# Ledger of designs, part 15: VH-VL binders against a2ajx4r71to235

Target 1, 165 residues: a2ajx4r71to235
Amino acid sequence: GRCNFEDRLCSMTEDQTLQPGWTRRSGIISNSPPFWDHNGNISAHFLALVSRVDSISSNLRSRIFLPTNDQQVCQITFYNFSSNQNGKLIAGLQTLCGDPIEHLWQKTEILQSRWERNVITVQSSQQFQVIFQAQMLATHGQEEVIAIDDISFSSGCLPADVCQT
Below, E stands for the ipSAE of ESMFold2; O stands for the ipSAE of OpenDDE; V2 stands for 0.75 times the mean of E and O plus 0.25 times the DockQ between their complexes.

## First folded at step 5 (VH-VL)

Design c28 (framework fv_tislelizumab)
Fold by ESMFold2-Fast, scan of step 5:
Structure c28 (fold): chain C 165 residues (1-165), chain A 116 residues (1-116), chain B 107 residues (1-107)
Amino acid sequence: as target 1 above (165 residues)
Amino acid sequence: QVQLQESGPGLVKPSETLSLTCTVSGGSISSYWVHWIRQPPGKGLEWIGVIYYSGYTYYNPSLKSRVTISKDTSKNQVSLKLSSVTAADTAVYYCARDSFYGMDVWGQGTTVTVSS
Amino acid sequence: DIVMTQSPDSLAVSLGERATINCKSSQSVSSYVAWYQQKPGQPPKLLINDASTRESGVPDRFSGSGYGTDFTLTISSLQAEDVAVYYCQQYYSYPYTFGQGTKLEIK
């Protein structure tokens, strides 16, 4: 499915953190860019990780998917808006609980003025989850942001029932 | 119909601070971003910086140490200050609005000459 | 910084003929390119935004195309009033950057 974050996190899960991680924002309630979603709507919501006086990081996880095949392509589509000089956003996959994240896409140290649509093709011989990993170092100036919106998975991304461990 | 008009001194001495004002009519500066762009004689366009309706700013890194952009909502004005000017800062200075769809309304430009 | 490079620097086209101006970015800017027309003594005028969206009031002979790093502005049938310098500009990331300009004149 498609996750547009208008109501909640859309079945994505956030790893536990002692400080607030990903938060739902809109242009109306934001103190820093983006002041709109990727359609120019100031009232529409997106997810944002916002810089703090302390370093902050958070992971956002998809549902578990079945191994991919060559007959129907599994593609992840999402929009990102990065406005930071000391941050990174990584999109990757994790094949087993506790395995290292395989990086498929990243965006580091960029001051975007617009949302960017991204399409990633996934190939995995094992069950996997898609992970969006965001990190930002402590900031002493203007607020820095990593934002994400409208995550969707193509029909070739087949849901799995359960992670075995 | 929104209109923008730049104003300020046409002549500035080297090492002084250039101060320009962009006055907006026909609309509110609270509804869009305002950019400053300059054009040296016979040359192309150089982006200076932007101020969002919230007051948040970004500046061209090549000018960041010398540039300040601010707004006065009560006067519907955006200001540009550029410190420690040299002859290289001689240009026509423009302000332009941006309402997500590009810089669609520009001021007529104001000429600034840096000379002793 | 993202560098925008236009080609050609100047071109001469006969009235009624097609004019084509190219713009390349040093890295992907998605569709976030605008095209401006500037006549002597005047500010730039926005013609196209989002690579291909024509601004209200701009004649339909003007069209834009491209995505990523390669962008094109086309004037399908040149009119006398189209003589100007044309600039491409990326607004994907800060700082915003412009191409060096292409001077269009009548042959």
Scores: ipSAE 0.712, ipTM 0.867, lowest interface PAE 1.2, mean pLDDT 87

Design c29 (framework fv_tislelizumab)
Fold by ESMFold2-Fast, scan of step 5:
Structure c29 (fold): chain C 165 residues (1-165), chain A 116 residues (1-116), chain B 107 residues (1-107)
Amino acid sequence: as target 1 above (165 residues)
Amino acid sequence: QVQLQESGPGLVKPSETLSLTCTVSGGSISSYWVHWIRQPPGKGLEWIGVIYYSGYTYYNPSLKSRVTISKDTSKNQVSLKLSSVTAADTAVYYCARDSYHGMDVWGQGTTVTVSS
Amino acid sequence: DIVMTQSPDSLAVSLGERATINCKSSQSVSSYVAWYQQKPGQPPKLLINDASTRESGVPDRFSGSGYGTDFTLTISSLQAEDVAVYYCQQYYSYPYTFGQGTKLEIK
């Protein structure tokens, strides 16, 4: 991972309690959109959840972060590309006490032609993880996709453990 | 310089299928995607659909049941077929190139009149 | 579908004066708006893409701005060759949609 840069990119993990479904894709090997990453590069990679004959869901989890404060803003920046008729992508928070996921951002039933840059401000009095939760109902026709790229965290998002050079 | 040129019949009878061809020169259709847009007399622009370099297509839902866009990479051509035409399909038809940042090269347009 | 609404429908501006055309989308389209110029008997010509990026060869008197739902095309000092119909277009989501057009004339 690249946890030492100002716009921190840390490896996301799939939630093993849900079905793993996110795959790395590029435009070159894709049979359905997106045919590019968020910069229009057909050779660059992104993460995609692709529709199946059965319903599919998968979570991506960030590293654990410390509680937020009023001194500096914690923001999540990410790109999404959704091309689906009956699915959703949710970005939210979960505390380690087993609390429900607090939804901060959602995208449903959209046929995008371009990636969209999103910035979400986070506030939490407890340690938390950022979760990207994707769900798609069973599809019996054309392939549908929910994709995500270039997730980064601002300097106000303090990891519970420190990344090293 | 990449150029696009539309061609097809200027007159089409009601209920028939309109067939148009967009010929690309100065570049390969394998490196970008092509849109079809139309403009009825005295009116604005209406997007018809797109075909990507992969062959994947997306059509305007208002026209989807009647529209087919296809490509022939060996001839460097993109084709539009519109079935069951009516007088409402009378328009100038354009093809346009897209490389992610908008439609930067357009054909000169071909006029189609639907009349008995 | 996302509806693109331009204002005004027509605009008369004196040579050398500023012309401003507005475009509003019914839903957020991020920055994925293009502006086109169309002269009589000609195809549309791309002027601005990604809301604010001027296409190569387009004079610097043309500028675009906006994000989300509100977009503006500005011509800082109108010249005679700028007489045309101007269209905004979103390419964020399918189907792509155009504004109704703004006719720009010399006063």
Scores: ipSAE 0.652, ipTM 0.842, lowest interface PAE 1.5, mean pLDDT 85

Design c30 (framework fv_tislelizumab)
Fold by ESMFold2-Fast, scan of step 5:
Structure c30 (fold): chain C 165 residues (1-165), chain A 116 residues (1-116), chain B 107 residues (1-107)
Amino acid sequence: as target 1 above (165 residues)
Amino acid sequence: QVQLQESGPGLVKPSETLSLTCTVSGGSISSYWVHWIRQPPGKGLEWIGVIYYSGYTYYNPSLKSRVTISKDTSKNQVSLKLSSVTAADTAVYYCARDSYYAMDVWGQGTTVTVSS
Amino acid sequence: DIVMTQSPDSLAVSLGERATINCKSSQSVSSYVAWYQQKPGQPPKLLINDASTRESGVPDRFSGSGYGTDFTLTISSLQAEDVAVYYCQQYYSYPYTFGQGTKLEIK
């Protein structure tokens, strides 16, 4: 499935350290970039984590997936837009509850002017979750943003029901 | 069709503030972003900064302490101010629109000479 | 800052021959590269955006390709009016940066 954040957060769950967490935004109601979604539409929605005066951290978690196989590739496709000088966005996986997150992709301090489409291929012999981990340190000035849009999982990413401990 | 036209003083003295205006016709500056770019004599292109629909601006870090870009939506104009000018600021200055897809419409450019 | 480096600095090509200009970015810029043509005394003219999308009104002899860090502008059959300086530009992240330019001349 595909999640474009037009009406809710889809089946992604969030855990956050600082408030506020991820929010739905559009270009029309934004005080800082991005002022459009990844198709250039100023009224379409995306998910954003915004920092101005406080440090902020929040993770977005997928549903649990079965171990991957060689017959069908499990790929995660998403768009990102980062506009920050003290932040990072990490896409990774966690195979067991409480295990460290394995980093598969990251974007650090960058001032993007365009959305970027990313494709990550996942290979795991164990059940896993995909985690988008975002953090921005206090800016004491300009609003900083980490944004995500259109998360989708290919047919090789098979749902599972339980967290493996 | 959308057109952009730069205007300014032509000659500016060292240490003064350069003020340039980009006038837009055939469209509204509220529908796109406007960039300023300059080109010193015999050299390449240098991006100065941008102003978005919202009025949000971003400036080239090499110039940001001296640059201000603003817009007047009622006049359909975008302005560039560059303070504390030196001979190194001598260039042709261009404004260009960006509708998300590209900087596809550029003004003809206005020549600025910094000299006593 | 992302540095854009063009090669060659100058290129002489005979009429009707293929001209190829390369542009390399110091880090990935996805497909967000534009190519501009500038003739003496004129503003830059957009030829290609999004690495390979030809701007309306630009002759089909102009083509662009590339993704990530390596980009190419090709003129399949050089015409006299193509004599100009060509610039690549990334618009992936701020500040926007241009290549140093490639001067194209008729041999």
Scores: ipSAE 0.676, ipTM 0.852, lowest interface PAE 1.3, mean pLDDT 86

Design c31 (framework fv_tislelizumab)
Fold by ESMFold2-Fast, scan of step 5:
Structure c31 (fold): chain C 165 residues (1-165), chain A 116 residues (1-116), chain B 107 residues (1-107)
Amino acid sequence: as target 1 above (165 residues)
Amino acid sequence: QVQLQESGPGLVKPSETLSLTCTVSGGSISSYWVHWIRQPPGKGLEWIGVIYYSGYTYYNPSLKSRVTISKDTSKNQVSLKLSSVTAADTAVYYCARDSYYGFDYWGQGTTVTVSS
Amino acid sequence: DIVMTQSPDSLAVSLGERATINCKSSQSVSSYVAWYQQKPGQPPKLLINDASTRESGVPDRFSGSGYGTDFTLTISSLQAEDVAVYYCQQYYSYPYTFGQGTKLEIK
């Protein structure tokens, strides 16, 4: 399925915290870049983590997926927009059997001017979740940002719990 | 439809501040962002900085301490100020519109000579 | 900073022949590369954006291709009015950077 963040957070969840990090934004309501989504639409929504006077870190989790197979590939497609000097965005894999998070993709300390489309191929012998982790150090100047949009999972990414969102 | 035109002094003395204005017609500067680019005689293009329709700015780090870009939406103008100029700042200065994919409209350019 | 390197620095091509200009970035810039044409005394003119999208009014003999770090501008059948300096530019990340330019002349 494709999640474009136009209405809600889709089936993605943010890790429990007293101060949620990820927020839905659009060009119309943004105080810092990006001022549009990856199609140049100022009214469309995306998800953003914005810098604060204190360091901030937050995780965005997918639904649980079944182990992958060799017949049909499981691919994650998403757009990122990172504009920061002391931050990073990680896309990784966490198994439900207590294995550590495996980092599959990373973008660090970059001042993007445009959205970038990314495709990651996933292989896991165990049930897993996809994690998008964003981190930014404290800043006292212009807002820094890490944004993500239009997360989609190919047909080879099979849901483990088809009845829950 | 959209037209940009640069203006400013053709000659500026070393150590002074260079001030240029980009006047936009046929469109509002509140609907897009404007970049400044320069080209020294016989050389290539160097990006100076940008101002977004929101007023947010970003400058080339090599010039950041000397550059200020501002806008006056009521006059449909974008201004560039470059302080402490030297002979290395001699160039043709352009302003250009960015509609998300490249610089689709450019001003004709204004020549700035820094005398030694 | 992302460095954009063009090749060749200068190119002489006969009328009606194909001209090819290459542009390499020091880091991936996705598809965010534009190509500009500059004639003496004129500002640069946008020909191609997003690596391969031709600007309105630009003749179809101009085409662009590439993704990541390697980009190409092709003029399929050179005409006299195509004599100019051509620049590639990345606009993926700040600061924006241009190639050094390729001077295209008639052979």
Scores: ipSAE 0.689, ipTM 0.856, lowest interface PAE 1.2, mean pLDDT 86

Design c32 (framework fv_tislelizumab; at its last look DockQ between E and O 0.03; V2 from the best seeds 0.00; counts 0 for: pae O 14.6 > 2, grease 21.3 > 18.9, SAP .506 > .496, off the site)
Fold by ESMFold2, look of step 6:
Structure c32 (fold): chain C 165 residues (1-165), chain A 117 residues (1-117), chain B 107 residues (1-107)
Amino acid sequence: as target 1 above (165 residues)
Amino acid sequence: QVQLQESGPGLVKPSETLSLTCTVSGGSISSYWVHWIRQPPGKGLEWIGVIYYSGYTYYNPSLKSRVTISKDTSKNQVSLKLSSVTAADTAVYYCARDSYYYGMDVWGQGTTVTVSS
Amino acid sequence: DIVMTQSPDSLAVSLGERATINCKSSQSVSSYVAWYQQKPGQPPKLLINDASTRESGVPDRFSGSGYGTDFTLTISSLQAEDVAVYYCQQYYSYPYTFGQGTKLEIK
């Protein structure tokens, strides 16, 4: 599934979030970059974690997926943007057996002018969830942002629970 | 058709403040964001900073303590101020329009600034 | 800062021959590289954006390629009017940075 965040948080959920946590924003309502989504659309929405005076850490968690197989690759595609150099965005997985989060991808210390597209391959012999973890250290200046848009899961990412509502 | 034109004093004394204006015609600064770039004589290009339509700015860290970029939407203008200038600030100064799709696609003609006693 | 390194610093190419200019970034800049042409007394002119997309009005003999860290500008059949200094530039992150320039001359 693909999510562009135009309607809601999609099937991603926040865990251990601070107030304010992840927020839907667009260029129309933003006080700081990014002022557009990854397509350059100022009215389209993206998901942002915003900090100005406090350190913030927050997770986004996917639905549960079945173990991966050799027939179709499970890939995660997403766009990221950061307006600071002190933040960190991690994409990882966690199995339902309580294993530690395995880091698959991370980004630190870049003040971006453009959204960047990322593709991550997941392999797991157990059921798993995909986790995006954002960490921002406090800055006592302008508003700083870590943002994500267009999270999608390839057909090889098989839902473990397709009847959930 | 969008056009940019830099203007300001061509000669500035050391330790003074350099002040330049970029005037946008044939379009609105509300639709794009504007960069300042400079080029010392016979040398390459150095990015100075950017201002977004919202007024939000970023500056080259090498110049951040001395530079201010601002805008006047009623005049469709963007201004550059660089304080405490030295001979190293002698250059041609350009403003350029940026957009998400195309980068810096429209440049002004440039204005030459000489810092000399 | 992301360093953009061009090679060569200068080159001379016969009329009608192919000129190739390389640009390498110190870290990945995705496809966010632009190429500029600058003639004496003129501002830089955007030729290529997004690594390979030719700007409107730029002749077909100019082409760009690359992704990540390695980028190339090619002029397929050099004309006299192509004598200039060429710059690559990343716009992936701030500060924007330019290569040192490549002076292209007719041999």
Scores: ipSAE 0.517, ipTM 0.821, lowest interface PAE 2.2, mean pLDDT 85
Fold by OpenDDE, look of step 6:
Structure c32 (fold): chain C 165 residues (1-165), chain A 117 residues (1-117), chain B 107 residues (1-107)
Amino acid sequence: as target 1 above (165 residues)
Amino acid sequence: QVQLQESGPGLVKPSETLSLTCTVSGGSISSYWVHWIRQPPGKGLEWIGVIYYSGYTYYNPSLKSRVTISKDTSKNQVSLKLSSVTAADTAVYYCARDSYYYGMDVWGQGTTVTVSS
Amino acid sequence: DIVMTQSPDSLAVSLGERATINCKSSQSVSSYVAWYQQKPGQPPKLLINDASTRESGVPDRFSGSGYGTDFTLTISSLQAEDVAVYYCQQYYSYPYTFGQGTKLEIK
């Protein structure tokens, strides 16, 4: 499956917190970078976590996937953008057994102010979810952003349940 | 070419445990998921369960309490055990490997198991 | 469990004519559907995978279509060797489930 966030959050879900979370943005409705999606489209949508004053953290979760097969690799492709110095983006795996999030990919030096393409491989003997965890430390009044766009799951990522859109 | 072949006793008494073995040749079982499927006489197909490369198993909830699937990589074999059998467990039992996109593209010829006193 | 319902249960088609078998899932299974052909005394043979991908060695007259909940297996020109029971199957989620089968005969 593919999620370019043109249709809300697709099958992705956000963990509920007391803080503002991920918001669907585009270049034409944003007051801060990025002002275009990963393709340079100013009207296309992407998901962004914005910090203005306080530290902020939010998790974006995929649907549940079946355990992986050695014959068909489960790959995840996504684009990320960041304009802050004190941020971290993690792509992790969490089984349904209540295990801690296993970090598959992480970006700590994220002040690049451009979209980057990432490809990660998932292997799990148990049913799992993919979690994108964004963290930004408090800034000195400067609005900073971590953004995600065009998340794709290869055919090797087999859903365990129906799409929850 | 990969081949699968089921083997085991063709007759099992009620309340006993049915034990079958799937022997894979032409390839390693470590490269495939192996499923067990059965077909009662004159009826359709019922999925029993699967075993992954990792040894992870998933069983049909309808049979979960009675089914155990395991594998022996040294023998290149996958085993099925079904406990407390009744006449309803009479069927042809198949093992099959997953194909690309998780289809089952290679099947054994099947082995007939009859539950009778 | 996801229920796969085939229609019809039995079908008689003249040689050279088109045969159509339908399969409906109780919920969306995307394209994770396989079609099997089973002849008497033989195991099922995979014909179509991923709803529409024909397996190697399968004649061109066999085709599969569908996405979501409605799927179709089509034999464009029935041949004598096509007499068999056909099954659809979903592998979207466990447990895997099969349709009840469609018996295809020559009219």
Scores: ipSAE 0.000, ipTM 0.562, lowest interface PAE 14.6, mean pLDDT 89
Fold by ESMFold2-Fast, scan of step 5:
Structure c32 (fold): chain C 165 residues (1-165), chain A 117 residues (1-117), chain B 107 residues (1-107)
Amino acid sequence: as target 1 above (165 residues)
Amino acid sequence: QVQLQESGPGLVKPSETLSLTCTVSGGSISSYWVHWIRQPPGKGLEWIGVIYYSGYTYYNPSLKSRVTISKDTSKNQVSLKLSSVTAADTAVYYCARDSYYYGMDVWGQGTTVTVSS
Amino acid sequence: DIVMTQSPDSLAVSLGERATINCKSSQSVSSYVAWYQQKPGQPPKLLINDASTRESGVPDRFSGSGYGTDFTLTISSLQAEDVAVYYCQQYYSYPYTFGQGTKLEIK
C-alpha cells in the first residue's frame, strides 16, 4: 500500500470536476516549488494542485477500508509540501453514507521549503475512505501549490471487498 | 570545493540602491539555490531572500518591496539589489548556498555595507 | 513568521565541561533546524543540520537533538576554540528565521 505517483494515482481517485485538479509533477517540469520530491530527486513525481485565475478545489480519495480494530493500528503516512498564502490541505475520513469529511489533519497558508512527513492514526467503527481535500483561492500573482507524495497505509488498514456507496 | 564571494560598494548614500554580487566558483549556480543574509553591527542574522536554480524567488516580507535577487548563469553570479536604503540597512551582507540535505552549508566571507551621507 | 527563541542569551562554561544551548520555535518546524557557530570577523559556520546531523569536519563533541518546537545543541567537553556566538535557524518555511544568538564564553 505505498503510492509514490510515478505511474498513476496509485488506486486513488479524484472527485468529478469540470477542470482537472490534481496533476502529476516533477521538479524538472515545475515553474514553482517544490522542485524535488521528498527525497530531493528533481525527476521523481508527486501530485500537485496549482493555483489559477479562479479558485480551485479537489478531493483525492482512497479505496474503501473496513472498520478499524484494536489488534492492528491503521495509520496513514504521507508527505506534504504547501507553498501558498490562500490555501488549505485537509486529510480526513468519509463514511459510505456520504457524510461530511471528518478532519484528522490540516495545513493552511504556509510557504514550505521542505517536504514534511505526516503519520495519522485512524479509528472508525464504520467503513471509510481517506480523503485529501485541497483548495486555493483565486490568484493572479506568483503560482501557489499544494503537493502530496508517498501516501501509504499500514497493515491495520484493511481493504473492503465489493462495496457500493 | 564550492566557494562564494560577495562584492559591492562599502558605502551607500541614504535613498540610493545598494547593489551586491555573489560570485560562485568550483560549482554552478544552476545546481543550487542561493540565499542572501545580513547582520547589522552587534546584532543577529536576518534572512533577506532566496533564488532557486529555476530563477524563482522569495523575499522576506519585511524587505519585499525593496529587494530584487537575480542570477546570471553565464557569469555564475547572483545579485542583490536593495532600493531606498537607510542607516538601518547598514550590515555585513552574506550569500550562502543551499542544498536539499545540508541547508546553508557554504557561505561567502561577507561584505560590509555602511549607509551614510 | 516563525519566531526562534534561544536560551540562555549568554553562558560561561569551564574548559572540559558541558555546554547546553536551547532553541524553541513558535510553531512546529519538524526536524528542519540548523545550528551555526560564528566567531568574530567570520561568517557563520554550519555545525548541525536536520536537528541532529553533524556537518563533515565538525568535532563529535558537538551534538544536536530535538523535533517539533524544542531543540538543543550540546558541546560535551568545551575547548578554547569553541568561544563563539551560536545561532539556531529554522528552514521549514519562508521566511527563514534565526534565534537571537547565544554567546558562549570560558569562565
Scores: ipSAE 0.750, ipTM 0.876, lowest interface PAE 0.9, mean pLDDT 87
ESMFold2 (binder alone), look of step 6: mean pLDDT 92; pTM 0.947

Design c33 (framework fv_tislelizumab)
Fold by ESMFold2-Fast, scan of step 5:
Structure c33 (fold): chain C 165 residues (1-165), chain A 117 residues (1-117), chain B 107 residues (1-107)
Amino acid sequence: as target 1 above (165 residues)
Amino acid sequence: QVQLQESGPGLVKPSETLSLTCTVSGGSISSYWVHWIRQPPGKGLEWIGVIYYSGYTYYNPSLKSRVTISKDTSKNQVSLKLSSVTAADTAVYYCARDSYYDYMDVWGQGTTVTVSS
Amino acid sequence: DIVMTQSPDSLAVSLGERATINCKSSQSVSSYVAWYQQKPGQPPKLLINDASTRESGVPDRFSGSGYGTDFTLTISSLQAEDVAVYYCQQYYSYPYTFGQGTKLEIK
């Protein structure tokens, strides 16, 4: 399914953080860009990680998926908006609970003025989770923001219920 | 149908502050972003900065130390102030509305500013 | 800053003939390029957004193409009213930047 963050996190989970992690925002409650979702709607919601005073990092995790097959590709589509001068957003896989995250896609140090659509193709012989890992440093003068919206998984991304060791 | 119109003094002396106003009709400045762009005589277009519906601003780094963009939602106006002007600031100044995807779809007619003693 | 370079600086094309204007960016800007038309004494008018999407009310003879660093504006059959300066602009990254402009005249 498609997750547009209008109600909840759409079965996504966040690792525990010391400060506020990923938060739901809309244009009408934002103090810094983005001031609209990826469709230009001020009132629609997206997910944002905001750095103000300290370095911050947080992981957003998908549900667990079955190994991929050659009959249907597993693709992840999402929009991102990055307004940061010392930040990084990584999309990756974790194939077993606690394993290192395999990086599939990243963006660093960019002052975007708009949302950008991204498509990632996943290949995994093992069960996996998709992880969006963000990190930022606060800089003088402006809030640093990393935002994500409208995450969807193609039909080749088959749900599973458990993480295997 | 949204329209934008710039207004200002026309003539400004060197070292003074240039003040321009962009008046919006047919829509609310609370619903979109407004950019300022300028064009020196016989030259191309230079982006000055933007103000978002929230009042947040971003300025061209080449002008940032001298530029302030602000808005008055009760008057549906956006203002540009440029301090310490020189002859190089002589230009036609435009305000423009930002569409949903960051391009500028509606422009004002422009106001001419001449910096001379 | 991303630098936008247009070619040619000026061109003259006969009525009914094809006019082609090129725009190159110093870095990839995906499809986030707009084209504007400016007639003497008038403000710029948006013609094309997202490299190839024609703005409402713009005649079908105008078309845009390109992705990454190379972009083209084409007028398939030049009309007298098309005499103007044309600008490309990237809105991929702040600060927004324009090409230097291409002056189009009738031969």
Scores: ipSAE 0.007, ipTM 0.552, lowest interface PAE 10.9, mean pLDDT 81

Design c34 (framework fv_tislelizumab)
Fold by ESMFold2-Fast, scan of step 5:
Structure c34 (fold): chain C 165 residues (1-165), chain A 116 residues (1-116), chain B 107 residues (1-107)
Amino acid sequence: as target 1 above (165 residues)
Amino acid sequence: QVQLQESGPGLVKPSETLSLTCTVSGGSISSYWVHWIRQPPGKGLEWIGVIYYSGYTYYNPSLKSRVTISKDTSKNQVSLKLSSVTAADTAVYYCARDHYYGMDVWGQGTTVTVSS
Amino acid sequence: DIVMTQSPDSLAVSLGERATINCKSSQSVSSYVAWYQQKPGQPPKLLINDASTRESGVPDRFSGSGYGTDFTLTISSLQAEDVAVYYCQQYYSYPYTFGQGTKLEIK
């Protein structure tokens, strides 16, 4: 389904367990951009990775999906907001458990003023997960941010329960 | 209806600091952001910087070492300071409101001439 | 910085005819382009935001289109009051940048 982060993480999982990574945030409580969600609503929530003093790296991982077919397209739609000078956000696929991430989209070292809607069409002959990988190097200045909102998967993205062995 | 009005000295000497004020009426600066834009005589528009309702600022890198934007919420005012001015800083200076849907309300502009 | 380039620099169009102004960005700016009209002695006036959304009170003869790097402002039937300089502006990322302007005149 569609993850707007108003309620919970919408079945997305975070790889990092020993340090706070992605946090739910809104414009009303933020001291750094974004001060609104992608609709200009200051009270609506989004997911943010924030760096100030320490380097930080964290992944968001989707459920496992079945191999794609040509009858129904599998598309990932999401909004991103990046405000950083030493950071990177990658959207990619991991097609087998433990395999390297195939990068499909990225945004690096940009000071966005608005959210951007992104649509990625996925083609995979294997089961896969969608991964949002964020990295920011240490900074001693203003807060740097990588934010994501409203992740959704089209009807062609069919859920599966297990990795292919 | 929200209105913005710029004010400041019309003449500034080279090497001095230019100080301008944008006064907001009909609404509070606590709920939107204010940009400063300038236009040299016969030239196009140049974005100077922005201040958000939180006080967070961004400045054009070409001016960052010389520019400071601040706000006084109690007076409903936004201020621009530009240090070490030269003749190249001669321009009409505008403040403009942003409420996520673009810069929809602009001040009338104030003319600044840098001359000895 | 993202560079915004307008074409043409100046345009002469007869009353009642179509005027088209183009704007190109050096990098994708999604739909975050605004168009402004500026008459002599006046501040810029917002006409179009988000590439194609007409600002309240702007006549429907003004329309905008585009996405990514190529944007267009169209005036479907030029009126005398439309004589002005038109600017495109990206607000996708900081610093905000404007095109150099297009001067629209009556032929």
Scores: ipSAE 0.673, ipTM 0.849, lowest interface PAE 1.3, mean pLDDT 86

